# Ledger of designs, part 22: miniprotein binders against Ferredoxin--NADP reductase

Target 1, 346 residues: Ferredoxin--NADP reductase, of Oenococcus oeni (q04hb6)
Amino acid sequence: MDNEIFDIAIIGAGPAGLFAQFYAGLRELKTALIEATPRIGGQITALYPEKTILDVAGFLGISGRDLVNELKLQTDLVDSKTFLNSEVTNLKKIASHFEIEINHHASFLAKSVIIASGNGSFSPRKIDVPGSSEAEQSGMLTYLLPGLSEVADKDFAVVGGGNTAVDYAVELIDHDCHVSLIHRRDNFRAMESSVTKLKNSRRTNFLTPMKITGLSPKKEKLEIELQSVPDGAVKRVSVDRLIGGFGFTASSRTINQWEEFPEQFNQGFLTNEAQMTSIAGIFAIGDASIYPGKSDLIATAFGEAPTAINQAVNYFDPDRGGPQHSTSLNKKEVFKHDRIKSRYNS
Below, E stands for the ipSAE of ESMFold2; O stands for the ipSAE of OpenDDE; V2 stands for 0.75 times the mean of E and O plus 0.25 times the DockQ between their complexes.

## First folded at step 14 (miniprotein)

Design h2 (from h1 with E82W R89E; at its last look DockQ between E and O 0.62; V2 from the best seeds 0.00; counts 0 for: pae E 1.7 > 1.5, SAP 78.545 > 70)
Fold by OpenDDE base, look of step 14:
Structure h2 (fold): chain B 346 residues (1-346), chain A 99 residues (1-99)
Amino acid sequence: as target 1 above (346 residues)
Amino acid sequence: SEKVIIVFEADSPEALEKALWEILRRALELGGEVYFEFEGNELYIEVEGVPKEVRERIKELAEKIARELGIKVIIVITDDPWELEKVLEKIEEIAKKFG
């Protein structure tokens, strides 16, 4: 990996970064999509998985989750590499390329960089109790929903009391799972219809008002130690998986440590009409970019991505021909992976 | 370290999102860390890692945002390491007094 030079490194796997990855693939660019978290989708996955987005062109309405899924499917059509759990800890210019440091120990080389990190790195708030690290390492504790294709009849626990936990619980019961919903209060502050759905479901067990005090990964089950908030009584339950359904943490500390730090305004990187930052060869798109008259919309980010990609090419390979119109692309040549040929040929 | 806890209440999800982004931008600019969670018609925010002077600025910002958007806000600055629960109880008590 150490000697591979990418044409473009894209930082952040939100909607802007995902679409940039796809478009770069349409131009047959060697790209690396680098994401700090274990998930793609950025703010959509974090904040809006169940919300209907109405202002994306071509959709009458699409859920945040579905939009991310569609973007992912597009990226699967092109030859690109995605690196999850890879926090960009440094960005350095080396001669004619950039070195992107990951997690203080690994690095990528790229001819250009597109920052698609949004308004910061969003990470799920973690549960910190005895056994939490071991449970997370075993995969028995997660902060994201698993693939739902094989979850029927499994016992889940979800901890939290806001939209995230309630949405997770609703999705799990819709896929024939049993859910123990753990919260420190009897009242859930979430969408009323969702809470009502859970209350009316025979598959939902409310463990309230309770807090998690410990986790014990076993061979097949996760044992959860619970404590009653009002009286301190201890209860133990066993589930297949615990999902942390807390909110999110945001920090910019890591970005602020980059050696190559483009000029910022209001936490966005200042960009010109080419989506280029104050540093030549570094571009920004989506919520990571700021310019006069910008609309903070996903739709705008989707327009910015092709601009940044095309201008990146002009930067590192000015003799390379301009973008071809998508209508002129041979779909058979561009879409190398067989899986999606069946959907576009219908 | 003292945290700034902000709870916005609005019937419009878009208003809550706008409020979130304004707080996030300012808090991150000032080197803080932000925790947030949507809770129905409420947005819960914690800002930590900021000095005392900055905490007051964040409070003033939150109040300004609330006025501009026409939404409700409850703000608590607390150094009490005690469980988020006590703070939430205080917030609920405050909300009941102003509601």
Scores: ipSAE 0.460, ipTM 0.766, lowest interface PAE 0.7, mean pLDDT 85
Fold by ESMFold2, look of step 14:
Structure h2 (fold): chain B 346 residues (1-346), chain A 99 residues (1-99)
Amino acid sequence: as target 1 above (346 residues)
Amino acid sequence: SEKVIIVFEADSPEALEKALWEILRRALELGGEVYFEFEGNELYIEVEGVPKEVRERIKELAEKIARELGIKVIIVITDDPWELEKVLEKIEEIAKKFG
């Protein structure tokens, strides 16, 4: 993947970035969608997944969670790459391409860049104990629920005491998993109904008040070393996976280290009508962009995304031609999706 | 370094979200790093990486937000994990006595 050159790197997997990725796929562009957190959806999935959004065209109200799910279905229909847990730590111009540095180590190239990360870039608070890096590298420590279709009877641990950890645990027991819920206090600060559900489930094992003091990935299991908070007694448990259920951090510090840093005003990147920033080949959409008359709405971002994609193509491949209407694309694999076909037959 | 710890409590998720965005906007503008987590009807926020004058300014902003939105707030400035634990336990004691 290091030698792969993308047409467009899209930074941020909120609604704007997800729609940009889908639209770029309709233009048959090779894209990389880069998200610093373990989840797509941006602020919607972090802050208000159940809130009804009234101003997304074509929906008589849609929850934030459902909107992100619909956008995910669109991106699944196109050939694209998504890099979660991937913070862009540097951006520099190399010849006719941009080099995008991820997590201070890995990098790849793109012909153009779209900044779609909103007002704040959110990263999960990570577990930092002996062995945590190795556990994360092995895939046994994550900060996001896995796909839930094939998790029945697996042993999970979830660490945390707020809404995120408790919601993760509830979802796992609803899918027939065994869950060890680890928290430094006996009291959970989460919705009472969810906590009660966990307390009444025979699949829940409360490991409280305890803290994690070490992680040791083994052949097929992760060994977790725990320490009792009141008396320091040590306990060891073995699970298939550990999920960190802590909150998020937001910081502007990483962006200000980029070698290619476009002009900003009030935390937004100034753009022209093409959504291009002060740096040719770098575009901004959604809450990342600012210009006279800008509204910070999902509806606005959805209009900005096709503009930015088409102008990026004009930047790196002006001979490719302009956009097509989606109805002119009858023969693409997108039209073969069962739900699209089913609407025709109803 | 010292952190500004802010805990807002409200029945309205919209009020907590507004409070979060107001703190985020100002703290990030001033070079701070913000950690946050929703905990039931509470929003827990830590702001770090800012000088003393800015920490006091953020405290004043949090108090102003709480007054304007009609919500409860607890604010502590500390670099001591023990003081943080005392704040969290105090919040729990209050919740137990009245819940």
Scores: ipSAE 0.391, ipTM 0.743, lowest interface PAE 1.7, mean pLDDT 82
ESMFold2 (binder alone), look of step 14: mean pLDDT 77; pTM 0.738

Design h3 (from h1 with W21Y E82Y R89Y; at its last look DockQ between E and O 0.54; V2 from the best seeds 0.00; counts 0 for: pae E 3.1 > 1.5, other shape alone 3.735 > 2.5, SAP 78.198 > 70)
Fold by ESMFold2, look of step 14:
Structure h3 (fold): chain B 346 residues (1-346), chain A 99 residues (1-99)
Amino acid sequence: as target 1 above (346 residues)
Amino acid sequence: SEKVIIVFEADSPEALEKALYEILRRALELGGEVYFEFEGNELYIEVEGVPKEVRERIKELAEKIARELGIKVIIVITDDPYELEKVLYKIEEIAKKFG
């Protein structure tokens, strides 16, 4: 019904994109944050969530996971839209706007675009077995945790044996769900404390070593056909939902096929000092951008994000004033977070 | 079509990250798709969508990366998506009996 028009579309929900979304919210801009995977955090979430990062200003050491959580708290303070499981499959100019195509089907418009994806699109690896398309269409197969406020006592299955699957299972048992954890091996390769927590919980059912061979959505439940890896024995289980945790795919091919494809150098988009690419109205930040003197650091990306946002505003609304000082914003009701209030009142 | 399946093992997450990025860079330059997952101290990678001569080049690259970083690697080229799992399961089964 509505033709969705945003001030800024931000492609990629790694640290750079998350901070850009927050900063744009301080400027009261309508933004869309677009992420191909089921989770925010980009490469940090995919590659090194437990690594201590020493060079983020204001933190005397912070784990990747904790950094992403802090950035999420910031984005939760602003009114913006986040589109997970959303691969940008085309970008084109339509009059004075940009059309962003998602998943080869849906689209929306933005006045400007910030590319914050770290040189590749990472999307979840999909289950491809008989019945998987029907299961996904029904909503019984997903690759993202659902809202957790209404899921108590529901039966979930999670498939995978790496960090993503184990993290999903832990979150579900922490919210009083029952979880069948399906993996092709008896051993899980994830944080030892998380695996131990799952093994000690009566809410966890280990279905290992097994693989999924078919899915059949029924009226209220999803039937999962399993096959024992060593002997081929078939087993069937029935759950409310199945969540896939099989890692990620990477391809540069989708970006290379955008109708509006800015000039690149060494797989980064060339930008000027305004973070603008070779295409007016399209900006790049973080590992997506390259320019003389660039350092590929999270700290650098955090500085680039405000520059790109303010220059995007100059592009589509050149009469708009510059940013307010952040201390002048401290009385806004939207920033009534307990941590902010306690620091402000002390 | 056959795919290249690569499993790196290292105690250092930094070494696994470097290995991933080197495989990503070369495989994407050559038109391939890369699937990956971190599994504790292992990094599982599969590369597909490339011709036979490119698959051999990716195999050679993975062996070079493992030597240069001092990490372990297992490489399987197969059209059976579960062949690596069968091999790894049998290796683990033998190790459990003797370990």
Scores: ipSAE 0.264, ipTM 0.691, lowest interface PAE 3.1, mean pLDDT 82
Fold by OpenDDE base, look of step 14:
Structure h3 (fold): chain B 346 residues (1-346), chain A 99 residues (1-99)
Amino acid sequence: as target 1 above (346 residues)
Amino acid sequence: SEKVIIVFEADSPEALEKALYEILRRALELGGEVYFEFEGNELYIEVEGVPKEVRERIKELAEKIARELGIKVIIVITDDPYELEKVLYKIEEIAKKFG
């Protein structure tokens, strides 16, 4: 990895981290956004992509997915680097900067760190059956929805019985996909309207009560071996892709192993008015931050992000001056990428 | 290792999210791993990797949360990691008794 020293390393690509990345870009900072999972959006993507968020300023209502997409579009306006599949396994202070170790084998250097890890690392619960690893490596098994621009007329399978699986199935049928919904029970515990939509759709095939017992990636199709729960009868189906629609696992074990470990209370890093932790140069925002009177809202995280960025600058470069109001920024200079100019000029 | 299984039931999604948040904080603080899934008006939680003494604390916490939020809770502590279905069945049976 190039001996590049970042101005700021942001840990976690949830809504707080994404907005921090954008705001850092507005200040022309060299920023690395480091995310443990293969996707951005943090808890929103993991927990409630289809839920309508009502308490974000400026929106009458926005889905979790749409909010993440909008945040991503903002980050695309600025020069920034995002590193996915990069679990921060260690944080170490080295002289006047920080070393951020990822995946026990690589590291980033940064003048300051913003922890935006939320309430821990969230990972989808994985399917553990013969062939699951191969299927995941081939991309035929995923735990998140694919890009939906070209999925029409494809055959998907979704496994699960809660909101996640049902939401995935609904999204897929809304994009003209065929969906085989696999669950170990006949009853789905999800939003009734969504379940009804699936039941009324000709594009939904219910494979219940069944369990996945094996996966066999083929050249163009994934073969799924299923077993009937009540009688043990074996069935095989072939699909283009299987999506695991289980819940999520949260863990803080990796964070707890950091050499530089700021003081915590209730799993949040204690922060002051500058969003600085007990360690100078390390900040925390969003659900990763805790202070008296904090409101645990996305809206609050969006306020904390600029504060942390500005205070980080004050920490590593006190002579750089204060933030400029966004209204004074030359949009042409700040937004370097042509694609989004058209949306903000209208 | 024994798992603490917690099922919250609430008409308010916000109540379930608050319940989840409180359990997550405490369980993670105690070095546990938390599996969770939203299931309509229910929130399913598994807490694992915690000592026996901590499992009881998590149970007490879940009960406290339920009281404070005015929601229903079912709690099962089980040492059978492989028979999730049996546990879920037990939860359903228990839920039917409290409904």
Scores: ipSAE 0.450, ipTM 0.766, lowest interface PAE 0.7, mean pLDDT 85
ESMFold2 (binder alone), look of step 14: mean pLDDT 78; pTM 0.744

Design h4 (at its last look DockQ between E and O 0.42; V2 from the best seeds 0.00; counts 0 for: pae E 2.0 > 1.5)
Fold by OpenDDE base, look of step 16:
Structure h4 (fold): chain B 346 residues (1-346), chain A 94 residues (1-94)
Amino acid sequence: as target 1 above (346 residues)
Amino acid sequence: SKVKVTIRFEADSPEALEKALWEILRRALYLAEELGGEVEVYFEFEGNELYIEVEITGVPEEALKEVLERIAELAEKIARELGIKVKIRIKVEK
């Protein structure tokens, strides 16, 4: 791995992290955004993508999904790298830098760190059956909806029985997909209107009460082995993609293992007026930060992000000078016309 | 020893369920840290219900009762404060 030293490593691709990434780009900082999940948007994407947020400045109301999309569009204007599926498993100080370990395997080097992990990392609950790892590696098993612009007439399977699975199935059929909905019970615990929509659709095949017992990635199709819950009868179906919809998981495991662990209160990192933690060069923003008088709002996180970025610069490069007002920035210099598309290393 | 607590909230307001989720998550993760254990929280929205499963591992056996009681009390407190319904099930897997 090229010994690339980042100016800033941002942990968490929620609203706070995304805006921090953008603002760091405005300051022409070499920035890595590191996200444990396969998704950006953090809690908004995971919990309330369709909820209307009313308390973000400049919007009468914006959906969680739309806010994340707008934040993403901003980050696309700047030169930055985003690393998804990258759980920070260790944070270590090495000389004048930090080493950020990812998935107990890879590492990044940064001059400073901004923790934007919110109240924790939410990961989709994974299916664990023979062939699941291979299916996930091939992209035939996912826990996210694909880009919906090119999914027409494809065969999907969705597994689950709650809102997540039902909502995925609804969205897929609305985009002219065929959906096999797999659940261990005949009854779904989801919004009744959504379930009724699926029942009335000719594009939905219910595979209930059934459980997945194995996955076999083939060249073009995923073979799913199913077992009937009541009688054990085996069935096989082939689809283009399986989507897991079992809800989400949160774990404390990742944070508790860091060699450099800042002081916490109520699972937030204690921060000063500079958004700096108890460890010099490590900052925290959004729900990952706690200080007296804090308001737990996205709007507050958006204010904290520039503060943390500017103070990070002061930490690793005190001679660089203060932030320029965005109105004084030369758009041609800051917004490199060569939209280096943030390489999502999946 | 593994402790599993299942919490089901029922509310007509999705916002109330979300608030309940955040409060449980915040407290469950803190409790694990305090007791030197690991916590894994599973959750799923199920119509007008929120299903939460809290799994705690690595806690001394003597502390398991306290953990269970604290989680249950927290869930009940949250339900009262939000004016929503709660059902709690505790399983101890040895």
Scores: ipSAE 0.479, ipTM 0.812, lowest interface PAE 0.6, mean pLDDT 85
Fold by ESMFold2, look of step 14:
Structure h4 (fold): chain B 346 residues (1-346), chain A 94 residues (1-94)
Amino acid sequence: as target 1 above (346 residues)
Amino acid sequence: SKVKVTIRFEADSPEALEKALWEILRRALYLAEELGGEVEVYFEFEGNELYIEVEITGVPEEALKEVLERIAELAEKIARELGIKVKIRIKVEK
C-alpha cells in the first residue's frame, strides 16, 4: 500500500518491540512497528493486564497495563509509526532491502528487520452480529477495558460468561460504573467470589439468559438488541459502551511461510551476540530469540532491544557510528512532539 | 478437513494453567507444521479451569488420527507433570 522505505521494520508490539521502537527513535531512525492484533502490548494486554510484575528494573512493582502505558509514553516522545491489525505474511530479500508483506496484499521495504513477536499473538474473540462493525468503528464496542480514571456513573455492558467478562464487570463496579452483564446462561463459569460480588452490587444488572443479536450506534449511546435464549423474546437496552469479554484466539505464526525464514530452535530464532539471526540483516529479540544462557524475561528483552537496533545500524549504515549515551542527545532534535517536547526542553 | 479437540485443565494455580496453555500451543504448532497444517487455539479461563479448543486444518486426511492421538497424549502428559486435572473431548468437523 506504500512504497515507503524504512530503516528498520520491527515485527511485534509487545514490550520488546515497543522499547526497540523507542530506542530506534533515540537513534533518529525511520521505523515501522508492525502488530498483527488491534492493540499494542502483546501478551500482557491479552492475558494479564492487571498482574503485578516484580522484576522490571526501576519499578518496585508495575501492572502489565501500566508497563505497556509507560512504554507507549516513551514511543510517543519520538516520531514513530505503528501499524496495527497488520500480520506479516511474507518477508523476502530484494536487492539490499527486505520486502515485508502485510495481510497478503500490501507491502513496504526496510533495510533491516527485527523480529520481536514472541510465542504467539492473542486476539480477543469478536462479536459478529449486524451492526458490530459500525459499533466497533465508533469506539462504543471494544474488547478490553478502557482507562478507568474518568468512567464513574457511566453505563457499560459486558458480554461473556467466563473469568474475562466477570473480571471486567468487577473492575467497572469498583470504579463506580453501572454494568449490564450479558450471558447466554443464568450461571457463570467464573470465580464464585467474583460472581457473588456482582450479585451483591446495586450497580450490576444481569441480562441472562440472553444473546446479542444486533448493535446500533446512536449519537451518544449504543443500542443493543438482545434475544432471550429460552423463548426468543426481543429486548433492547442502551449503554455508553459495550465490552466483549469472551476468550482469546492464538494461531500458528505465518513466519513459517516467509521466503526469508531464519533458523529456529524450540520456536525461537537462533541469534548471536548481536541478536542477528542466521540471515544477515534480520535480528530477533525478546521471546522470539534463543541463545545459550537466554532468560525469557522482560528485563532481558529490554537489554536485547538496543543491541539489536545498534547492530542493525551497523549492518545497513556502518558509517553512521555507534550509540551515544542518552544524556548526550539533543532532546530538541530527538523529541519531535510539541506537547511532550516542552517538558524535556529545560 | 478440520478437527477440533476440546481440553479442560483444572487447577487452583493460575500459573499451572498458563504453563499448560503455552505447552499446548507450542506442541500443537509443531505437530501441525510437521504435517503441513495450521493450528488455531481458542482459550478462556473459567473459574479454576482453562478451556481450550484446538482446531487443526490443512493436515492430510491420513495424518488426522496421529495428530489427534498426539494432542490427547500431550494434554494428559502436561496434566501429570503439573499435577493438575484434565478432561479431553475430540470432535471431528468437516
Scores: ipSAE 0.486, ipTM 0.805, lowest interface PAE 1.4, mean pLDDT 82
ESMFold2 (binder alone), look of step 14: mean pLDDT 76; pTM 0.733
OpenDDE base, look of step 14: ipSAE 0.468; ipTM 0.808
ESMFold2, look of step 16: ipSAE 0.417; ipTM 0.763
ESMFold2 (binder alone), look of step 16: mean pLDDT 77; pTM 0.734

Design h5 (from e2 with Y35W; at its last look DockQ between E and O 0.55; V2 from the best seeds 0.00; counts 0 for: pae E 1.7 > 1.5)
Fold by ESMFold2, look of step 14:
Structure h5 (fold): chain B 346 residues (1-346), chain A 81 residues (1-81)
Amino acid sequence: as target 1 above (346 residues)
Amino acid sequence: SEKVTIRFEADSPEALEKALWEILRRALYLGGEVWFEFEGNELYIEVEGVPKEVLERIAELAEKIARELGIKVKIRIKEEK
């Protein structure tokens, strides 16, 4: 990510951000889509994937899952970068560009920024013990299940005592993994049926009551230092991966700590008719923006996204020219994509 | 620093989800830092990083939410190490 320069950095991969990324691709712009959580789609995918949404133009009702899938298909048509599990921890201006800091340690440059998430950022709650930063950087410590198609017989540890940790463990044993479940108490605050399934599985090893006191990534395995809660006895185990399941954090203070922090009203960034915030070159759309007459609808956000993209171009490259109608876009590289050809040539 | 802890308990997952979003909306609007986790039929929330009077306002909201949804709640404001 260091020294890479994007035309536009888009913060938040909900419906507004996804559509902005696609539209930027129609303008042949280089974009980075940055999402703090492990998944695109924002809150709609996380909480209401099967609910029917009636107010998305062009669809006679569409589920949240299907809407995000359609937006994903659009973004797959363009060359763009998507950074999941990536919290923007600082935003500062450097000459004519913005430096976007990710997770306190990585950064890249963009000519403009579109904020497509609300004033808060959401991330998994992180483990903070000696060695945890190194373990995470190595990829051996994560906070989301990996792709499950080729993980059989691998050794996982999962830490936590609530629904998140127990559900992760159940998914892993259902895919023939071995799971060490680490918790500081013997009982779990999770659904009884899930806990019973884990207790009945020969693939589950309960490491309770214990807490993690250190992590040491090795070449092939992660060593986990554990301490027994009742007597302080130290134990060490080795696993292929450790997954943290401690729920989620949300904080508007991460955004408030940005060096370039636009003016807010009622937790939204105040924008003008160009979707520009109080800081030139920084725009806001969807749940992130507020202005007179704003409606907090997906339909509204879909209109805001092209406006913000076109105005960002006018900001950093005014000689490029304005937007064109869709009928004039057939010269764009996206129309040569095999998925477009399949749809129109069938 | 001081924090408020809120524990909702309900048989309805929809009620817990609704309570979460109401707390998140207000706590973030008031500048709070929030941690949450679903724990069986309970929802655990911690809010910190704001003055005590803001924490008290959030506690009042949590009581109102529980009453409106007909669910149980336990709330504490305490000093944490």
Scores: ipSAE 0.444, ipTM 0.825, lowest interface PAE 1.7, mean pLDDT 83
Fold by OpenDDE base, look of step 14:
Structure h5 (fold): chain B 346 residues (1-346), chain A 81 residues (1-81)
Amino acid sequence: as target 1 above (346 residues)
Amino acid sequence: SEKVTIRFEADSPEALEKALWEILRRALYLGGEVWFEFEGNELYIEVEGVPKEVLERIAELAEKIARELGIKVKIRIKEEK
């Protein structure tokens, strides 16, 4: 791994980490965003991608997914490196720098660290049946909704019985998809209004009470083998894609194994007014941070991110000038891609 | 494997989310694996991968959270025979 020393390593690609990455980019810092999962968005992506968030400044309402997408688009404007599937397994102070170990085999060097790990790593609960791995590899089995721009008139299957599956099904039918909703029971434990919407839709086919027993990716379609729960009868259906909606699994990050382990209170890292932890040069933001009077809001995390970045700069380069207001930044110099020109010139 | 199942019931989604976060933080800190799903006005949580004593502590925490938030909770500890 290139002996590159980052100015800041950000641990966690949730909303706080994503915004921190963007803001660091605005300050032209060499930043590594390190995420344990294959996905950005943290808890939003995991828990409520389809839910409307009302308490983020500047939005009348925005879906969790859309918020993550917008945050991602911001990060794409700056020169930043994102490392997915990279669990931070150790954090060690080496002289004036930090060594961030990833997956027990690789490491990054950084002058400062921002912990934006939230409340853990979230992964979708996976279906485990014959052919599931192959179906996932082919992209025919997913655990998130695809891009909805080109889904019209496609045949989807959604499997699950809670809010996740029902929300996915609702979103798909709202985009003119056909949905086969698979569940082991006739009764769905979800929002009644959503279930009613599905029941009243001609685009929804209920495959209940049934379980998936196998998956067979074909050239153009995914064949799903189903078994009736009451009588064991076998049915096969073909769809364009299957979406698993079983909720999410959270696992403890190896954070407790870090050599440099900041003080915690109520499972958050104690931070001061600078968002600095008990270890100088290590900061925490978002749900990873705790301090008196904190509001557990995404909006708060967005305020904490610039504070942590600015204080990190003060830590590793105290002679560096203070932050510039975004209005004074030359957009042409800071933003690599002309994509901003099109939205602001219209 | 031994697991604890926790079902919260609340009219407020925010209350369920708060309950989830408190359980998640504690369970993860204690080295547990947490599965969860929102089910309308209910939140279903399973915690596993920790000793029975830890599961009991998580159960106690869930009861405490429910009292503090004024919501309902059903808890079951399953022992693998």
Scores: ipSAE 0.310, ipTM 0.729, lowest interface PAE 0.9, mean pLDDT 86
ESMFold2 (binder alone), look of step 14: mean pLDDT 81; pTM 0.796

